# VHH binders against Radical S-adenosyl methionine domain-containing protein 1, mitochondrial (RSAD1): the designs that were tried, part 22

Target 1, 237 residues: Radical S-adenosyl methionine domain-containing protein 1, mitochondrial (RSAD1), of Bos taurus (Bovine) (a5d7b1r34to270)
Amino acid sequence: APGSQRAALYVHWPYCEKRCSYCNFNKYIPRGVDEAALRRCLVIEAQTLLRLSGVRRVESVFFGGGTPSLASPHTVAAVLEAVAQAAHLPADSEVTLEANPTSASGSRLAAFGAAGVNRLSIGLQSLDDTELQLLGRTHSARDALQTLAEAQRLFPGRVSVDLMLGLPAQQVGPWLRQLQGLLRCCDDHVSLYQLSLERGTTLFTQVQQGALPAPDPELAAEMYQEGRAVLREAGFR
Short names: E, the ipSAE of ESMFold2; O, the ipSAE of OpenDDE; V2, 0.75 times the mean of E and O plus 0.25 times the DockQ between their complexes.

## First folded at step 14 (VHH)

Design X2 (from W4 with A97T; framework vhh_7n9e_1; at its last look DockQ between E and O 0.83; V2 from the best seeds 0.81)
Fold by OpenDDE, look of step 15:
Structure X2 (fold): chain B 237 residues (1-237), chain A 121 residues (1-121)
Amino acid sequence: as target 1 above (237 residues)
Amino acid sequence: DVQLVESGGGLVQAGGSLRLSCAASGFTFSDHYMFWGRQAPGKGREWVSGISSSGLIRLYASSVKGRFTISRDNAKNTLYLQMNNLKPEDTALYYCTRVTSDSSGYRFDYWGQGTQVTVSS
């Protein structure tokens, strides 16, 4: 069947350094991962989909999933090269890579840039160390800000940040201060994500057992509304 | 016999959401690339999204980028299409299709009956 001549490609990296307490997606902790084999698979599948679809132009490529920043820059480069062989990948195409602060040194980020990445999405999640621990994240707020600074240096105007809301025991005031803090050092995009408690996750179990309070949906709603207002006022989308 | 059965369609207002499912049977689902396509009134068939057998690579037509999400559960032999921020121009019969491979390469070879999606203004 015919299709669009223009398309977006999503590349899923199925591995995480550590499973987040709130994540119920099918993600694996790498144990002797044969990255070369995975690279081959990604290359073949990307080319197959593109050639079959008849896509002539790829407008964007997004590396997401677990922790794409754990992939070697070589793997990222190989996939992008494969895409470029199968379809037109203009230089102005958006190529985004999700990055975890714990796996995103300056040199590594630079290497991703050299590989063809031109936008970073930083999985910051929170600027509160207690909240980060609650989420099962291994980076600190300090680490996150350092990563953000490096990202902005290497990819000026092309760095997005993810901030979560509606966490157990989280309050509107402190959360808004986090957001305002981010806006002082972020100049591109901030994405707000409301926590969803999913069955089978560590966080779900902790809440169910009473170890953590259940998230307050009213507070979450307030955070979202106030957060959006703050972002709008600051000129963010 | 190869079977593809779509479900989840319906009438929604603009800005609304639907989640389509495609139940596959009669073949090894995990060995095949899959696509969602649609046919609007008076228009031809067009694919809107594709997914590799592993699910690691996903493709989206520009018209649905950022609004649609394709996924698959190989253990359940099911293909999904989450459709958000639906628009009247998304109104169509949505169908899933299987990709096969032979000596000549890859091609579509089976299609479901489709599920109707209608988006009102």
Scores: ipSAE 0.875, ipTM 0.967, lowest interface PAE 0.4, mean pLDDT 93
Fold by ESMFold2, look of step 14:
Structure X2 (fold): chain B 237 residues (1-237), chain A 121 residues (1-121)
Amino acid sequence: as target 1 above (237 residues)
Amino acid sequence: DVQLVESGGGLVQAGGSLRLSCAASGFTFSDHYMFWGRQAPGKGREWVSGISSSGLIRLYASSVKGRFTISRDNAKNTLYLQMNNLKPEDTALYYCTRVTSDSSGYRFDYWGQGTQVTVSS
């Protein structure tokens, strides 16, 4: 079927650094990945899909999925080259990469920039070390803040973050203080996500087995409403 | 026998969501790139989203970017389209379509009967 001349492309990196305790988003964990083979597959599939579609202009490319920052910058560059060969990729197209907040040096983030990335999406989730451990994250709050600062230096005005609410034993006051701290560090967007216990996740199992208390939905609703108010007062969407 | 069977359509208010499914049978689903297309009343067909055989590369027409999400489950031979923030202009018959290849290249060779999506304002 004939279709759009303009499109957005999504590249799904299939591997996670560590399986999260609360999400069914990715089921792949690294097991000696042959990245050269994966890179060739991504290149071939991107070019084929673009040729089939008849797209002339790619307005955005989003590298998401598991932990796309595990990909080498060479893989990102190769995919973007393949896109540019199959269609027009304007210099002002948004090229986003999802990254975990790690203590990795800024040279890796800069290398993604050199490969063609111009926006970062950082899955922060929390600035509380106990909450990060509960969620199965591999970084400390300090590591997350260092990564955020370096990301903002390298991608000014183009770094988004998320913050989770509704965790077991979470309280409104301390959570709002986390949000206020984020607002002093953010330069683009903050997303608020309510925890949802999904069957098949580690966190669901722990709550079901009584190892953790069930989240309080009324408290989560209060946190969301008060968090939205804080965002509006600070001029965020 | 190759078959593509769509389901999940219906009547929904603007701003609502629907999840379409396309059940595939009679071929090796995981070998094929797949597209969702649609046909609005009085218009020709257009594709809205495509996905590679592995599922790793996904493509969205500008008109549906940020609102529609394509996915596939190769173990269940099923293609999906999650449609959020629906608008009246999304009203159409939605088809899944198979891509095949031969010595001359790639082409669309099978279409489902479609599932109707109607978005009221």
Scores: ipSAE 0.759, ipTM 0.923, lowest interface PAE 0.5, mean pLDDT 83
ESMFold2 (binder alone), look of step 14: mean pLDDT 83; pTM 0.819
OpenDDE, look of step 14: ipSAE 0.873; ipTM 0.968
ESMFold2, look of step 15: ipSAE 0.736; ipTM 0.916
ESMFold2 (binder alone), look of step 15: mean pLDDT 84; pTM 0.831

Design X3 (framework vhh_7qbe_3; at its last look DockQ between E and O 0.76; V2 from the best seeds 0.77)
Fold by ESMFold2, look of step 14:
Structure X3 (fold): chain B 237 residues (1-237), chain A 118 residues (1-118)
Amino acid sequence: as target 1 above (237 residues)
Amino acid sequence: QLQLVESGGGLVQAGGSLRLSCTASGFDHYMGWFRQGPGKEREFVAAISSSGLIRLYADSVKGRFTISRDNAKNTLYLQMNSLKSEDTAVYYCARVTSDSSGYRFDYWGKGTRVTVSS
């Protein structure tokens, strides 16, 4: 193809409020960081990367990584403006932000919308408070459902959620009930995310030391298969 | 030195996965992957900023390929999942040189071949 490529841009927010017990992808740091400096870095790097690549059209922007909803909406707006100046960013492009129930009040979600976000991905992982604690999440299942409801009001038809499977000691029946309950609260997309035990995480260490049973691969496969069937029958992607 | 060394190519069935690596000396730069398929011009695949926080993917590989870097090891990666016959190409690691002042990717490796059979 010619050097005028269509592309997707991903912005990796590097910080979480608390490091997850299972994740190697992000660094934890308190919210005392210099966000203005980070904003300048993101703007410059987005524009430079678009120039170097020869990309002339950006079809989607995804704010992911740690907990992007901890970012100032001003930072999101600045990055989107930088993209629009360096390439064509169509008015109907998908601009997705991953949100965490801890940092996703209705007023903040609305501010992200004003900054240019038009789709949310809610990092639920589980609707079981014990599983949330095992995963090191700072929110309860109730907080997650409240955030989902607010998100759907502000972004109707444009909210997706993630549900994790394959946790130590997890069972198909209870997990499917979580999924089925979640479907009554979702209007677009549910992602099924299988736990991967990675070296260097708290969860891996607990399994390695015998404090938790190892995840059962056959059970995880059954959960995924049954979960996909439930999603398909309910009309989800 | 300034040598870029790609590895990880090979023959794989459609739907399969490969992970490409590129090791370089002097790694505090923007990096990218480009590819050249049979009878085609070289095209952009993915790029990553010096910090690793901005990543860019050609529409044709979005959702299937993931670019990443490990600055401590001076290594760039391309994880390629759900491979298609159209992904068959020689894949090149690329960077900017200090003399280009960041105007374009202007330094390239020798490439690694990826063949996706259907």
Scores: ipSAE 0.712, ipTM 0.888, lowest interface PAE 0.6, mean pLDDT 82
Fold by OpenDDE, look of step 14:
Structure X3 (fold): chain B 237 residues (1-237), chain A 118 residues (1-118)
Amino acid sequence: as target 1 above (237 residues)
Amino acid sequence: QLQLVESGGGLVQAGGSLRLSCTASGFDHYMGWFRQGPGKEREFVAAISSSGLIRLYADSVKGRFTISRDNAKNTLYLQMNSLKSEDTAVYYCARVTSDSSGYRFDYWGKGTRVTVSS
């Protein structure tokens, strides 16, 4: 097999504390997770996949999925060590972990750093508590900002933030103000995600039953366009 | 015996998207996608673990391609977004098998052609 390529590794954490109302991604709400077993699985599969692919150098590792920040730092460390044993993992490789404000205390974030994480992706989603509740998130806007501040302290210049747009009843003006507010607190990267109503989700059902208005695709498009403009003006990509 | 069947290839403009599929019996193995472009050697594109928890991407396709699997459908997928001319190739589905020497990719489909035009 051709085996001299640079590669990116994705590690999926399949668990969340609570399922978001909009998410149909491969995740579970665990009861009594055997993390040691999962750790073993991740380690073995990471090494095996690297060997099979012939990959010699890993340029990036991304811990994503449900709520990777629920993983023990030890699990993260074990996976990274396994990767380093199977392939070259340079010190300057980007190692990103998705973090939920609900599960991202300062001490925990610091521990992830010690484990080898060097970039955080904060699942903020919104700075509006009503929107956060609509999305089924368990953190508040205040929690999010606190997490962001701590993340920035620990990982200066290496914190990205996810912001959602196109929510039911969401308006362009208030959303833009929300974005602008976020930019006063964020200095690295902001990702804009348009809500997609997925069958089988709570939010889909609520909209279908008329409990919530259907998202307006035109407003969503406007949000995205205006949001991108704001980001560009502020020096963000 | 074991057969891998790719589908979903075709002609697409640069910046466009395609979704490749690969169906196989015995779908509890490590799976991967490889490609061979004109005048080039076959190269690794993406791979996925049996559980689907680990995914590996060639750096050239990072952020653009997504590998996934549906074990209930015995189907491997490669979602290709933001396609470039450089992505033009015959794409092959591969499955890991085991022999006395260990595990390796050695089951291959016949391939599906992807052509990206500018």
Scores: ipSAE 0.844, ipTM 0.947, lowest interface PAE 0.4, mean pLDDT 91
ESMFold2 (binder alone), look of step 14: mean pLDDT 79; pTM 0.790

Design X4 (framework vhh_7yz9_2; at its last look DockQ between E and O 0.75; V2 from the best seeds 0.80)
Fold by OpenDDE, look of step 14:
Structure X4 (fold): chain B 237 residues (1-237), chain A 120 residues (1-120)
Amino acid sequence: as target 1 above (237 residues)
Amino acid sequence: QWQLVESGGGLVQAGGSLRLSCTASGFTFSDHYMGWYRQTAGNEREWVAFISSGLIRLYADSVKGRFTISRDNAKNTVYLQMNSLKPEDTAVYYCARVTSDSSGYRFDYWGQGTPVTVSS
């Protein structure tokens, strides 16, 4: 196909260990997942699209979706090999994998590195255990920090951390303190995500039923603005 | 028989967002990979983003991080979320389906297109 000779590839892992309370994506809990079959599909589909595009070079590969860190490193390796067979995948290409603290042991992270991953995006989301529970996450703040430390050890300078804002009952002050605390542990990249209440989610229902307060969009906006300022001041892009 | 109908195009300022939709009819949507192309007058049509079953998405480097391709098989629709639009994104956007035969995979059917204009 005419056009760009360079491309970015996104690989979707459709499974989660547990559905987050705020997530409305089509994700499945892995029960008897035939990963070999999924791996075959990923390989075939990746190569098919690459060949259709006629791209010569893949600039980046991103493993995202549910919980990509639940994939076997072998699956990740197979996909990357398939990509390399269909197009040039230089060593300096960015290969990112999303990881949740619950499923990201040091040995597993190392194995992803060996498979070809060279950047991690850690789904930390919060450093408050109550908030984490609210979000339906199974890891604790402590777990998150441990995972972060291990990720940084294995992937120095190439770890991104996701932090959410605008949660029910969340306040600007405490959230900023979370961010500041995170910045003492993270010096690579921090992504701020505002919570969006989506119909059909557990969190939406809880708010609708009055079990949780509705997020305050004004506070969320303030968090975002203040957070960005804090990040800039700390030297983050 | 086959039909692809694009919608969602229009005028938007630089930095703005648009969401394009392409609704398919006349064939089993879920059996086909889909893609978005764009074309300006006097130039060749260039690919923008492809999507397989949903497991794999491929983006031209020029739209990386700004555009997201997705699909809803229940609605027979493929989407292109375009954020942080630039004037150079101005074009007529076309959706297309992928077919396969003994010779391989190819795009074989296109919509009529939806125009996108990004002003400075």
Scores: ipSAE 0.876, ipTM 0.968, lowest interface PAE 0.4, mean pLDDT 93
Fold by ESMFold2, look of step 14:
Structure X4 (fold): chain B 237 residues (1-237), chain A 120 residues (1-120)
Amino acid sequence: as target 1 above (237 residues)
Amino acid sequence: QWQLVESGGGLVQAGGSLRLSCTASGFTFSDHYMGWYRQTAGNEREWVAFISSGLIRLYADSVKGRFTISRDNAKNTVYLQMNSLKPEDTAVYYCARVTSDSSGYRFDYWGQGTPVTVSS
């Protein structure tokens, strides 16, 4: 079983709905994006890399990057078709799309399913409205939970979520309670994601100017360790 | 005078991490797709990960979920973040440039390589 016959493909959607305060990624907020041109680039680039690799079988496709749920389901379908033309894409391959509550209505999620997506990764980040505002998210905790419930209805047992730790002013106890509350809503996988302050972001500037306290790396390490223990006790990885 | 210079290799225990870098000079880096290959003693080079303009990344099944390829066009650099390293990942890692011609895309230039040893 040489690895050169099989591959995992990652598709990077370059646009966000709104630039996040903590991410130096995707400087552009979509306004009249030429999606047809982007679709052509995605198709050509995927087929080119598949030819260069000599891959015969694609085991998984992941649609990530900025806000992939802003993509037309037609773009997702076109990329998957291009992959299937260049290599074998089995019907049971994992096809994951990262979605957020602001662009992931139930009808859109169903359309992604029809386009070939069979797993969702929901970018919750937090279930605390103050933390969501600090992170520059456009959704509320209620929106996030509603999206999670709809995702689980459409993709039972195939929805993962994330929760961010290491935010300014976070404390271990309240954050662990947030995680425990999230676990009562999950059916598959939870990822713990540590904040990284990146130069050029709103959040970095606010910390540098003293408007927010600097994140405490020792506290973040404790949160991660305790969070992993909670996940393990609940039967998660 | 084109150059690809790999760095970041070394000795690490199983389960550890390394970040490989490949800096480019002498050509317009942003115009090229990039890749990482590796070679164990007595074997042919095998591909590990490819990155297009930044829109598409492709990973060999053996490194899926453990390795991440990325690029920074402002620094003319492609990276390979290697996590959860296994003794089987021991190899010399090579950065490679892709070009296009009338017959299609191909790898046309290689770095000198950076050795990685994962002890068990």
Scores: ipSAE 0.748, ipTM 0.908, lowest interface PAE 0.5, mean pLDDT 83
ESMFold2 (binder alone), look of step 14: mean pLDDT 78; pTM 0.784

Design X5 (from W4 with D1E L11V A14P G37V R45P S62D A75S N85S K87R W111S G112S Q116L; framework vhh_brivekimig_d4; at its last look DockQ between E and O 0.71; V2 from the best seeds 0.78)
Fold by ESMFold2, look of step 14:
Structure X5 (fold): chain B 237 residues (1-237), chain A 121 residues (1-121)
Amino acid sequence: as target 1 above (237 residues)
Amino acid sequence: EVQLVESGGGVVQPGGSLRLSCAASGFTFSDHYMFWVRQAPGKGPEWVSGISSSGLIRLYADSVKGRFTISRDNSKNTLYLQMNSLRPEDTALYYCARVTSDSSGYRFDYSSQGTLVTVSS
């Protein structure tokens, strides 16, 4: 249906499974989360913001923030229903959920699909177990690849991944091999992004205390340039 | 009493980035939904992005999705707009707005000044 004003909607899930060693974005680790209250807040705020903005057509919905795959599929469905009641939400609009391997079993991914999700963004960060531990992730590279394979089965052609560069002690060659390995398992999009040391994080403290070397911005720039070249050679943009 | 003061504008090349800030005072910032609006030379106001009072729901006009990120820090009474991959057509005066709803409809409070963003090669 035609909407005169078109928009993308972003839903920020405020909780993480565990505090990441590098991220100051979400420090709230859930205990006793009142998801029913949060669900009602998300529904009300989505409907209110759409009415106030005059947006009549929502082209896409993105569930992001902390670890959105910790949300119940019921919460996702409720928000999507609220959006559809307040505006036109085309049946084929992109509805993306960010997920991590720890909270994203195949049965949960399928339940998110039934709730209306049709695209996944998998927060891999790294395919090296040492780097995953440094980042405070709770899964192995093998677990991440298994989740990616299940995601591709359930959402063929609609799975995106991310890969972080500029980690302490990281080198271009080994990192490029991670990227190349990832391209064998990716079917939508690969995001490359640089680590930013955020004040108040475990990783920032370790660098500040000299337990880890500071990231090298010039090396990170080289990684990005070479990574883009690898993506272009493989047919990505 | 209500004051909204924008900053962070400037001149940038296409493909560049800017971060806009809106400092709010004279009201309970965390109770209000906030918008970013822009006005290009010779054109009327254009809604760019909106954010709920908690910050959990955010909306982006199709023309800026994927390039702009709205956020807020309710402890600092500040609204932000991160603008990436800037294009010449993003050139405009940017201003923030407080949004309220009452029995008479919606009410919008805008600053008179804004912050100028110029994207030119």
Scores: ipSAE 0.747, ipTM 0.918, lowest interface PAE 0.6, mean pLDDT 83
Fold by OpenDDE, look of step 14:
Structure X5 (fold): chain B 237 residues (1-237), chain A 121 residues (1-121)
Amino acid sequence: as target 1 above (237 residues)
Amino acid sequence: EVQLVESGGGVVQPGGSLRLSCAASGFTFSDHYMFWVRQAPGKGPEWVSGISSSGLIRLYADSVKGRFTISRDNSKNTLYLQMNSLRPEDTALYYCARVTSDSSGYRFDYSSQGTLVTVSS
């Protein structure tokens, strides 16, 4: 098949410990998940897809989806090995794993590194405990910072952080302070994500029922603009 | 009869977005790996993205990495391509293709029509 010699691979982990209030994807870990079966599936499908494509070089691998950090490091290792068997996976390829603070102990993060991960994307989403609760997250701001510190220790210069904006009742000033605080302890990449209320989510229902105020798109826009300015000033792209 | 019908193409400015869809029929969609393939004027066809049967594994050509997202809904027999940050060089006729196997090996089975994506100022 006609195609590119170089490609990026995305590996989707379909499970989460808990569905976030804003997430409309069906993500949860049923008890008794057969990870070995899933691992086999991922390995086979990765190899098959690569072989079908004719890709010779994989420039990056991204483990995302639900909560990839819930996968065993062995599963991650197996997938990467499968990729390396099907195509050239250079040592300088970017291998990123999305991680949530609740599932990312220092030892587990280290194990992912040993498995071949060389970049982490930390989904902390907020440094405000009330906001985290609103989002349905099970970690605290403290947990998030602790995870970030461990991640940075293990993956220096290769830690991305996700921060959400445009939450119900969220204000520009406090949010900017969150961002500024985050930048004092983050040295790689910060991604800003505007909350989108999705039909069928808990958060959508809460807003529709008046339990929470609707997000203000103007405030969200202001947050984004001011946030980008702050990031640029701090040397982030 | 096997049918693949693309839709969602159009004219957009650079930086714009489009979402392509491919409706599949006449075969067990969930059993096939799927690709999006494009052909620009004067150029040969090239795949831009692929997806495994389950949708758990996705592949992106380097040229579209970070901008395109492939997905599928096996319950709807539909393949999708979200195209963001479009560039003039993305201008092409876009096809969805199913992977098939025969006595000679694997091949791409393309649709007959495709959907045109034009990115221009």
Scores: ipSAE 0.867, ipTM 0.964, lowest interface PAE 0.4, mean pLDDT 93
ESMFold2 (binder alone), look of step 14: mean pLDDT 81; pTM 0.798

Design X6 (from W4 with S101E R107Y; framework vhh_7n9e_1; at its last look DockQ between E and O 0.86; V2 from the best seeds 0.82)
Fold by ESMFold2, look of step 14:
Structure X6 (fold): chain B 237 residues (1-237), chain A 121 residues (1-121)
Amino acid sequence: as target 1 above (237 residues)
Amino acid sequence: DVQLVESGGGLVQAGGSLRLSCAASGFTFSDHYMFWGRQAPGKGREWVSGISSSGLIRLYASSVKGRFTISRDNAKNTLYLQMNNLKPEDTALYYCARVTEDSSGYYFDYWGQGTQVTVSS
């Protein structure tokens, strides 16, 4: 099946350090992970997909999923080596790893850099401690900002962040202030994500049972529109 | 019998979004790598995204990078393609394709009838 000669590869790390209250796309929490077996699986699957596709050049590799910064840097290196053996992986290709503040110490970030990562995506989600608790995150706003600062020191111009909108009880003004404060710490890209309530999550149950107000789609739309305006004024895309 | 049934296509304004589904039956879905392909009028078929059997490795053609997201739910035997920021050049019949392994390696052996996506200017 003919297709593109150039492609982007996404590697989904299946484990989280803790089950997030809103997330339904990672089903496994580690309890003795056989990372060598997982590494072998990732390598084989990446090479097989690349062979089937006929791709000659991989322009980017993105390590995402649960908490990819829990992966050994050795696993990241093995996958990148496998990609380079199956197709051309240019030296200037974008290799991004999603990291969370609790598992992304400076020494680990540096080790990921040595393994071939050259861009970070920091899963902040919020800079409000109450919102972080609501989302089931294990880090504080302070942890998030410290990790962001270290990431920018190690990967200048190559750190992106995300900020979630549409959380229960969230308000436009305070949320925009979070975004504006974040822009002083960002040097690449800011992603805005609307919360989607997924069945089988703690957050969905709390809203369904009335313990939390339902997200307001009109408010979320206003947050997005105002957030885009703030990003545009600051020169972000 | 192997069945792959696509749905979720339609007419959408440029910049809009669609989510395609591919319902699989008649085989062990979780054992198979899967691709989404498309065929524009008067052109050959081309793949746009692929996903491994475990779902852990996903591949995107450069033309759809950052706009399309492939996923699968092995418990529901369903393959998905989230399509954002659609462009008129994305107009095509979209189909899912099954990969099978034999002694000669991996190859595509079955595809669905497809679902039409039309993106207006």
Scores: ipSAE 0.737, ipTM 0.917, lowest interface PAE 0.6, mean pLDDT 84
Fold by OpenDDE, look of step 14:
Structure X6 (fold): chain B 237 residues (1-237), chain A 121 residues (1-121)
Amino acid sequence: as target 1 above (237 residues)
Amino acid sequence: DVQLVESGGGLVQAGGSLRLSCAASGFTFSDHYMFWGRQAPGKGREWVSGISSSGLIRLYASSVKGRFTISRDNAKNTLYLQMNNLKPEDTALYYCARVTEDSSGYYFDYWGQGTQVTVSS
């Protein structure tokens, strides 16, 4: 039972506005979801875990899962307040929230900041509209860039961006250009994620049925290696 | 009778990965908070990760943050610990623990026998 005085907390938001074609665990959020009930659950469970563990200091809180940006800022605030009541949550603790461009207006992002979020992870995934559609995303590349700009304005130096690679029919050259384009408007952290086809997903079925080409793992590997090189050259770690 | 059985341990090189499982039986798994703990040679027991009954809240010791992921499948009565980027200092007997509640509050009441994880340099 005893042990760690310092800890990190992860808060999972189990709902998405829309299930991505590649995701097998995100759930669609009903319009009539009882967020108040969920908020209460999150608060109680966070406090219970913290108190039970004897944690004295929470170094980071991460709101992730489906689409945490669909949560009300009030819910986020309530959870953070609960954490602060159960343990020391220093002002310099990293509080990150995953945000989807579709659900992350400037005003909403600002509200999350006011709630205690001090870092954003933007799930733009691609700057190609065709790829975005393939992934089942509802935002456009334009939307993504707008969200990124707002995020950077509100959270300067504390924005991470997720970019996917290894998509069906995706080529190294165009993808690198996409990455380079992203780097022209991003000076924060960039995370590269290789697509993994998961059974039970729409994308898996499409590939299996021949509607889409199977991702090429060799190309994906090349993308990752070249992408990492580009990031290093641009001063990213 | 309450039973917790860990599996998935083994010998791995530094930087390697393991996925531990804890099979629960004899109680309503979904009603209990669960923890992973470990005991290294010559050291006391320490928890490394905890998870709420719903699985929505997860706690990580700072020493394993970003490397370990706790999860649970309530339908399978199973607790998991994905361990990535393992380090020699992660070498320990890993055990799962059940949390229960009574009038005095929450506390640990059952532990598995553990599974050995050894990380070589």
Scores: ipSAE 0.873, ipTM 0.968, lowest interface PAE 0.4, mean pLDDT 93
ESMFold2 (binder alone), look of step 14: mean pLDDT 84; pTM 0.834

